# VH-VL binders against q9umr5, part 118

Target 1, 268 residues: q9umr5
Amino acid sequence: SYKPVIVVHGLFDSSYSFRHLLEYINETHPGTVVTVLDLFDGRESLRPLWEQVQGFREAVVPIMAKAPQGVHLICYSQGGLVCRALLSVMDDHNVDSFISLSSPQMGQYGDTDYLKWLFPTSMRSNLYRICYSPWGQEFSICNYWHDPHHDDLYLNASSFLALINGERDHPNATVWRKNFLRVGHLVLIGGPDDGVITPWQSSFFGFYDANETVLEMEEQLVYLRDSFGLKTLLARGAIVRCPMAGISHTAWHSNRTLYETCIEPWLS
Short names: E, the ipSAE of ESMFold2; O, the ipSAE of OpenDDE; V2, 0.75 times the mean of E and O plus 0.25 times the DockQ between their complexes.

## First folded at step 4 (VH-VL)

Design qc4 (framework fv_nofazinlimab; at its last look DockQ between E and O 0.55; V2 from the best seeds 0.00; counts 0 for: pae O 3.9 > 2)
Fold by ESMFold2, look of step 4:
Structure qc4 (fold): chain C 268 residues (1-268), chain A 123 residues (1-123), chain B 112 residues (1-112)
Amino acid sequence: as target 1 above (268 residues)
Amino acid sequence: QVQLVQSGAEVKKPGSSVKVSCKASGGTFSNYAISWVRQAPGQGLEYLGYIIPEYGTANYNEKFKGRVTITADKSTSTAYMELSSLRSEDTAVYYCARTSRWFDSLPYAFDIWGQGTMVTVSS
Amino acid sequence: DVVMTQSPLSLPVTLGQPASISCRSSQSLVHSDGNTYLYWFQQRPGQSPRRLIYKVSNRDSGVPDRFSGSGSGTDFTLKISRVEAEDVGVYYCMQGTRWPPTFGQGTKLEIK
């Protein structure tokens, strides 16, 4: 028998977007119980990420309770940040595989159609003025906006990303790290043709330095200081990196080759 | 200087397959993307696909999906391209090419090319 | 796929004179990260391709300063300010912004 799978969607998204992924799982692993959480759909995905984490936490508790042998998470785009926060705040989670499907794990510094909808005249170089304000932090996109040229503002203003990364002091840091480290595997998926996640290497915990040169996960301070457990997980062999070129942002959950290569092996 | 050295010329019959090797000198190549590009006689360049040996991930131009397989052997620093169900139209020089590290911000840069391998498909 | 169209396809040039090769894409080559992944390659007779220019205008190491690249959006140009005998060959533009990478048809440069 296969462990239940919980799916968490991304920005401006809904459960319908995952119909092909559900089909792939049913065909390859028949009998798997798959739940696509129908929360914060569409424009509700702009609500603050801590509100989303609270709502998703309430939804996953009964699913995990009915599956004491463990569950898997497949978390797409913005949903991957929700899931990482869940792993930190839940002291009793039983997640075996956390599958991060093209998620901006180290943040976002790029223009997208979603961003243009909310801020139609702004450039990425100016969004720090909006996002690093109290009212900007009321939008989910701003909760993981990471301007490499305004790091001081990021560290002071971020209500979400700087906290779950352990980049700002908080009293729960030790407990969150302990909780996160209970995951069995962290599976990181993304690629250069995504077109939305910027830099695309954010899906692998890579990010820009001040010159917009991408530094890999192992060069990031959060890794080097092991602030939330990445170095420990890598040392255990628990981090799987599965980069794939040729996949656009909206196609990660509807590409069979990607599913078979990067997802299926981790759905025990 | 890093170099890519390919296997020698091949003559094949229609319906058979060919496997071309590409060996990197001066490194393991495992975290580079190794791509394959072909050039039919008197024609331009056509992209086939890639592999990232460190992760074992490969993808192919849809025009060749089902006929092309790209693999790698990290222990020998060698990538392979296999093309099956050969037709006369597959007669071409096949190049391997490397971008810098797959993680770099310069995708598909093809900064280093192999010398090419002539594959001739004839009855 | 993004179609890359070069002009001219054949370019006879007198030694020491300038040469200009045009490349047009069927779609904008501006990536979401703000970069334009447009490349120029040179293929001398009997040799494999060699990269000359990356990201529109950046010369690779060892490429003479008589080569320059320019353009934006969908329209790009490779210029050689003074053609030398060693410049004979076929020149290709290529885009790496959208999967799959695609090449122009090539421009054969030869000395008159």
Scores: ipSAE 0.503, ipTM 0.803, lowest interface PAE 3.1, mean pLDDT 90
Fold by OpenDDE, look of step 4:
Structure qc4 (fold): chain C 268 residues (1-268), chain A 123 residues (1-123), chain B 112 residues (1-112)
Amino acid sequence: as target 1 above (268 residues)
Amino acid sequence: QVQLVQSGAEVKKPGSSVKVSCKASGGTFSNYAISWVRQAPGQGLEYLGYIIPEYGTANYNEKFKGRVTITADKSTSTAYMELSSLRSEDTAVYYCARTSRWFDSLPYAFDIWGQGTMVTVSS
Amino acid sequence: DVVMTQSPLSLPVTLGQPASISCRSSQSLVHSDGNTYLYWFQQRPGQSPRRLIYKVSNRDSGVPDRFSGSGSGTDFTLKISRVEAEDVGVYYCMQGTRWPPTFGQGTKLEIK
């Protein structure tokens, strides 16, 4: 039998968005138990990410307990960050494949429709004034806002991304790293035509330097310092990178070619 | 020094399939994406799709509605383009072209081209 | 799909004189990453296409400096400061900003 699949949705999303993915899984892996977690849907996805992590943890614990052979996680967009944090805080998770589906794993720094909706009068260059305030950190989007021009504010004010990345010292860093390293495979999916994740390389732990030059994962301090285990995972062959062009952000979970190439191989 | 060498001309009947090869030499095959572009006689250029051999990922122009399949063999540094359900309007010169995985953000920038493969579809 | 429109389609030029080709896109070619993925290709008679310009204004290695690209948004131009006999062929603009990549109709440059 196939291992159960747990799906975590993204910002302003719901379980309905994954109807095609469910169809694909059912066709290629008949009998797979797929659970799309219906938590923090719609505007509730704006809740602080730590709150979401707690909620999703409560939901996945019983699923994992019933699946001693292990489970697979498919986590879309913002959900990918939620899942990474989830795996960091759980010392007893049994995740085989963690599939990060177009997630801003290294943060977000770009104008998007989401930002326009929340902050219609704010530009990317000025959002740090909001996101790195105490009230800004009450919004999920600000929890992974990563302004390369205000690194000091990011490191000191980011209550989520800077912590799970181990960029700011905290007493749980060692334990979180150990927990995250329990994952069998980290599958990173994304692409240049996403249109939302900015830069799109963030889905592969790439990100801007101070000059807004995109550096790859291996050039990031979090990798070089192995602050949460990326270097270790790569060394053991546990990281899979699956980039694909021609896929818009809202199509990652509904494209058949993408599924067959980047998702299906890791569901067995 | 760097070359893309394609297979020879093909003559096909309507409804059949054709598979064109593109062998890369003079560089590291895994550092590039391979795209396919065709050109009907006396016409412009039309994009078919690409593959990133290192990742095994490919994507296609939806215009071809699943008739095109692009594959790659890293061991031989060769990419393939197969077009099925051939029609007379598929008569064209088919080109492969490479794009650097590191220099370009998108896998369709085409800094080097193959010599082209003429595919003729006729009854 | 993004429609690329070139003008003129036929360009007769006297040797030594300048040439200019226009390329317009049906929508902005500014990518979300801030780049503009507009390319120019040259195809000499009986040959494969050759890339001349990448990302609006960058010349490939070996491309003479008499070729230059410019433009932004939806309006782009390829210029040849002084046309030479070897410049005869068809020139194509291509956008890669939006999936799928699309080409202009081509501009046939010939010597008067």
Scores: ipSAE 0.029, ipTM 0.591, lowest interface PAE 3.9, mean pLDDT 93
ESMFold2 (binder alone), look of step 4: mean pLDDT 89; pTM 0.927

## First folded at step 5 (VH-VL)

Design bb1 (framework fv_acimtamig)
Fold by ESMFold2-Fast, scan of step 5:
Structure bb1 (fold): chain C 268 residues (1-268), chain A 122 residues (1-122), chain B 106 residues (1-106)
Amino acid sequence: as target 1 above (268 residues)
Amino acid sequence: QVQLVQSGAEVKKPGESLKVSCKASGYTFTNYYMHWVRQAPGQGLEWMGIINPSGGSTSYAQKFQGRVTMTRDTSTSTVYMELSSLRSEDTAVYYCARDWGYSRSSWLFDYWGQGTLVTVSS
Amino acid sequence: SYVLTQPSSVSVAPGQTATISCGGHNIGSKSVHWYQQRPGQSPVLVIYQDSKRPSGIPERFSGSNSGNTATLTISGTQAMDEADYYCQAWDSSTVVFGGGTKLTVL
């Protein structure tokens, strides 16, 4: 039999978005138990990411406990950051494949329709004033806002991403790294036509320097310092990179070719 | 709808400089790296270098370091490759090629320009 | 400097399987891409990241990469597949191409 699959949705999203993904899995791996977690849906996806991590943790524990051969995670957009934290805070996770579907792993720095809905008069250059306040950090999107022109503020104020990436010190960093390294495969998916995740290379742990030049994962301090295990995972052969052009942000979970190329091989 | 349109064929004398343009359309110019690759008559493909149109950063093959310069103009979605101190051995078709790689290890060429034939003769 | 070695030519009968090798030290640890070039035309990407096909490339094209050899396989080879094929990998901040293989379909 196939390992169970747990799906974690993204910002302003719900379980309904994954109907095509479930069809694809059922066609290629019939009998797979797929659980799409119906937590923090819609506007509740704006709650602080640590609060979401706690809620999703409570939901995944019994699923993992019942699957001695392991489980797979498919985590979309913001949900990929939730799953990053889950793998670090859970001492007993048995995740085989963690499939990160266009998630801003190094953060977000771009004007999108989602940001304009929340802050219609704000430009990306000014959003740091809101996001790096205590009030702003009560919104999930500000937990991974990463302004490359105000890196000092990001490092000091980020209550989530800077900590989980090991960019700022935390007492639990060593335990979080040990837990994360138990993952079987880290499958990174994303692409240049996403239109939301900015820079799109954030889905592959690349990000802007102070001049807005994108530096790849291997040039990041978090990789070079091996802060949470990326360098160790890459050396182990556990990181899979699957970029695909031509896919918009809301289409990653409903494109058959993407599924067959990037997701299907990691569900056994 | 992606198109890469290069400048026309050129004839040069040894010691002169070459500047080839490649105009991109049909996509977001700054989201894709651009490579330059050349091919001497009857020979294989030879990588010359890469430019990031977003920040303008470049990386060149060791063989061309000091002779090649790659630049871009974001207002016209155009990349340029300039090669100085031309020799007869520089006679080749010069291609620009698009890449959507997220890192150096992922560099690939998904769309190619039509090529620019450059003949260097004494 | 890193070198990728390809056979200069490969010949197959129509409908048979063509196999083109690309040899390189520890190439299995690198991502390998394959390009098809017909006379007078620009190269066309046929396989990327060892085994993946771009949209529009027939499923009879496949790839693998392990140890010291990457392989492009064309099953049910057709006359239209006659072309030069180049493998490509990355090493030490540079792109390396194989010397190219001329595929002849008789």
Scores: ipSAE 0.066, ipTM 0.660, lowest interface PAE 5.4, mean pLDDT 90

Design bb10 (framework fv_acimtamig)
Fold by ESMFold2-Fast, scan of step 5:
Structure bb10 (fold): chain C 268 residues (1-268), chain A 122 residues (1-122), chain B 106 residues (1-106)
Amino acid sequence: as target 1 above (268 residues)
Amino acid sequence: QVQLVQSGAEVKKPGESLKVSCKASGYTFTNYYMHWVRQAPGQGLEWMGIINPSGGSTSYAQKFQGRVTMTRDTSTSTVYMELSSLRSEDTAVYYCARDWGYSRSSYLFDYWGQGTLVTVSS
Amino acid sequence: SYVLTQPSSVSVAPGQTATISCGGHNIGSKSVHWYQQRPGQSPVLVIYQDSDRPTGIPERFSGSNSGNTATLTISGTQAMDEADYYCQAWDSSTVVFGGGTKLTVL
């Protein structure tokens, strides 16, 4: 039989968004037990990411315990960051494939409809003033706001992303790295037509330098220092990169071609 | 092509001070911590301290606290280690070494300078 | 103060497996790194984070770390492996090195 699949949604999202993904999985891997976690839905997705990690952890523990052969994670958008932290804080996870579906792994720096809804008069150049305050860090989107023009503020104020990426020291960093490295495959998916994740290469651990030139994963300090295991995973052949053009942010979980090309091969 | 090139050998008298340089090239100087480690003739490795080239913050081993000072010059990508009140027991090869660790609990030395022999004799 | 204990020397014939221990209280909870130093040369990192190998280090070098002992293992030992080997860990506010082990291959 197929390993169980756990799905983690994104910002302002819910389990309903994955109805097409569930249909695809049922067609290609009939009998797969798929659990779409119905936690932190809609506006609750704005709760601090560490709070979400704790809630999702409590939900995944019994699922993983029942599947000694392992489980797969499919984590969409902001949910990919939740899954990054889950893999680091859990001493006993048995995740085989971690499928990250257009998630801002190095952070977000872009004006989108989501940001305009939350901060209608703010431009991306000014959001660092809000996000890097103690109040701002109580919102999930600010936990991964990464202003390349204020990298020192990001490193000092980010309560989540800078820590899980090992960009700022944390007492648990060594344990988090050891735990994350237990993952079987890290499958990274994203593309240039996403329209929300900025830069889109953040889904592949690329990001802007101070001049807004994108540097790829292998040029990032977190990779070069192997801060949480990316270099080690790449060396053992465990990182899969699957970029696809023509897919908007809300379509990653409902595009059949994307599923067949990038997701289906990793659902054993 | 990371390289750490240290200043040449020195002979000092007891009571004098020593200043060794380590010029880095082949990478972004301010992105990596730099350590100083010494080795007395025929003895093992002894950690002296660390400097963050970006902000200039330092942390020294207790044995050297009060005698050692580490500094850097970002315009020349150079770190310096200054040791005062020299004694014959300070005779050693002094190494600079780049930190590749992701946290203090994982400090490790991926590239080492060629070493600077310092002889303290009367 | 925290002390890492290594044997002063280990001798093996060519092709044999050499094991070098690094003893420390609860060392298994720490990250251990290993350095090779040939006479007159700077140390070279051979194992980091208990068991990982840097690019360019042969696969016959391996490491483990559990309980009170970390171990560097060199399988199929060659004459070129003759050197001093040092373990290293962090304790509270300082980097700690083992006393070093001289490996002789003959």
Scores: ipSAE 0.000, ipTM 0.410, lowest interface PAE 17.5, mean pLDDT 89

Design bb11 (framework fv_acimtamig)
Fold by ESMFold2-Fast, scan of step 5:
Structure bb11 (fold): chain C 268 residues (1-268), chain A 122 residues (1-122), chain B 106 residues (1-106)
Amino acid sequence: as target 1 above (268 residues)
Amino acid sequence: QVQLVQSGAEVKKPGESLKVSCKASGYTFTNYYMHWVRQAPGQGLEWMGIINPSGGSTSYAQKFQGRVTMTRDTSTSTVYMELSSLRSEDTAVYYCARDWGFSRSSYLFDYWGQGTLVTVSS
Amino acid sequence: SYVLTQPSSVSVAPGQTATISCGGHNIGSKSVHWYQQRPGQSPVLVIYQDSKRPSGIPERFSGSNSGNTATLTISGTQAMDEADYYCQAWDSSTVVFGGGTKLTVL
């Protein structure tokens, strides 16, 4: 038998988006119990990420409890940040593979139609004024807004990403790191044609410096300081990096070649 | 369709400078790095350097440091490679090549330009 | 400076398996990519990240990388596979290419 798979969707998304992914899993791993969590759908995906973490936590606890051999997480886009936090706050998770599909692990700094819908008069250069306010932090997208030109504001005001990345101190940081390190494999997936995640290398823990030059994971302070365990995981051989060109943001969960190359090998 | 179109062949004299262009189309120009690689007649591939079209940042191979300059123009989706103080040993086909590696240790060349033959002779 | 060593030539009969080695100190800890270059043409990526095939590359092409040797394997070799093959890796601050292997299909 195969370990159960739990799927966490992204911004303005729902369980319906994963129909093709479920077909692929059924073809290659017949009998796998796949649960696509139907929480925080559509506009509710804009609720603060810590609220979403609490709701998803309540949903995954009974699934993990029934699977003593472990479970796999497949987390898409914003959902990858939810799963990052789940792995840190759960003292008892039994996740083997955490598969992150094009998630902004170091944050987002780019104009998209989603941001224009919410903040139609704001450019990416000005969005820090809204996102780094208490009101802005009530929206999920602002919880991972990472303006490389206002890093001090990001570090002080981010109520979510700066904390789970260990970029700002938190009383629970040591426990969160210990919990996260229990993961069997961290599988990072993303690519240059995504069109939404900016910079796309954020999916691999790369990010802009103050000149908007992308620095890779191994050059990030969070990695060098091993703030939540990335350096330890890499040394353990637990980080898998699987980039693929030619895939748009809404296609990561519906591309067969992507599934066979980056996802299928990690579903035991 | 991804396409990298380079400027035409050139004949140069020793001491002159060379500037080769590479016009990209069919993808988002600023999301991919661009490299320059050359190949002397009958010889292997030699890496010259990389440019990030988004910020314009560059990194050059030690052998070419001080006489190579890479630039880009985002309005025309074009990268340029300029090589100064040309010698006969610089006779080669010069290629631009696209890169979607997420980090320096993963640099790869998925699409190549057609090449620009540069002959340096006295 | 870091050097990738390839045999200068490999010859195989049609339908046989060709193997092209790429030797480098601790190359198994690096990502290796392979390029095919036919006469008068630009290089083409045939294997990336040690063993992955780009879209459009036949399943006959495979790769491996461990210890001090990376290997490109072409099974059921065809006349169209006749070309120069280059391995490539990153070391410290530079891209390094192997010297190239001319594959001849007799």
Scores: ipSAE 0.372, ipTM 0.771, lowest interface PAE 4.5, mean pLDDT 91

Design bb12 (framework fv_acimtamig)
Fold by ESMFold2-Fast, scan of step 5:
Structure bb12 (fold): chain C 268 residues (1-268), chain A 122 residues (1-122), chain B 106 residues (1-106)
Amino acid sequence: as target 1 above (268 residues)
Amino acid sequence: QVQLVQSGAEVKKPGESLKVSCKASGYTFTNYYMHWVRQAPGQGLEWMGIINPSGGSTSYAQKFQGRVTMTRDTSTSTVYMELSSLRSEDTAVYYCARDWGYSRSSYYFDYWGQGTLVTVSS
Amino acid sequence: SYVLTQPSSVSVAPGQTATISCGGHNIGSKSVHWYQQRPGQSPVLVIYQDSKRPSGIPERFSGSNSGNTATLTISGTQAMDEADYYCQAWDSSTVVFGGGTKLTVL
């Protein structure tokens, strides 16, 4: 009776991370069919995001086809960007709730342990040199690197984020917007103690301007232009914002209070 | 337990400079903006500016532009506000105040320091 | 420069509803926040984003914001609510505070 739930993991992650989330769903919505996709696990999560979108698309098509009443997506961290693209490229998705768990929806500009492992001597101010090269764009994390001091390079070099956000023109933009707008609810979750997503407000479509002052979603050009449908969704009452302090990046899928407050209400 | 602890009261002469500190604890220092707000005796609240502790970027109210400087030290989780060319009209209680940083159009102050009284007189 | 106008004082009897206005051109398009300040103390956030209450603030505090006026409403007003109240909004490049309202509970 409950709609199936599809879970998409994040960077350097796998289905194993969602054990607690599955327990919570089983307790509150017993009988829900939950599929945690085992694609692009571990180091394979570094593959270009468009490659990941293609693979996840192939995996979700049969699940959606078997659920005429619709499905829910729970997409964690980098996985939230994969789900953004899935909702845009699929002409026939039947997603009701898209639940984004601390995903850098407007991009990332911050030094994380993951970035230090990949580029140990690079400061965030210098990563644009690597990420906005053709070589760098072969890594998922560079696909959503958004340096607010080099916006011209971001717009020209980003092969993924600038396109799905409608920040750069694409022939499919009108169709992608139409497809994305079919979503029932866009549930945005994140918080100031995440420690990885920088700025943390990226999870709510906020981001740095050139002075590193965060502008909220309603002040973003992508919202004001309604490039992929955010303004239309907000006007429809379809955007839910659920910020919560005190939660670190690896705990969003494992905190019971977070689940009960931000996720549970959207699983019908 | 979030705390903002400010430096003690100061007495200054016109033409001098002041530097007030605000030490944060109980949360991730770099994830929240910090503002400075002052209040002259018996008067209302006046915004001075904001600092992003992560990048160190600042924005100041037009009235204080050129006289105020805000800085931070991430190793001690402390923000500083310096005001130069002091006048008697700068006599006030100076507050630091924390902001989620969600959006500049929705800036609000969820925790305030205890205030630092600065008296400027000859 | 953008100005937020508040009455200098408001008086109510205990148990009655206090209403404090904050007037500003097109303020309904902005997010308004409210602070309570007791003598000798730091301000305390009582309402943020027009109508939301922080944890620990009694439900008798509520807010609204439309057109040219934002309003802080305190139902069943108690002696402990006696304080100065300030509204606050952002305008283009600055945080703006109202002049403050002294609430007296007699």
Scores: ipSAE 0.006, ipTM 0.463, lowest interface PAE 13.0, mean pLDDT 89

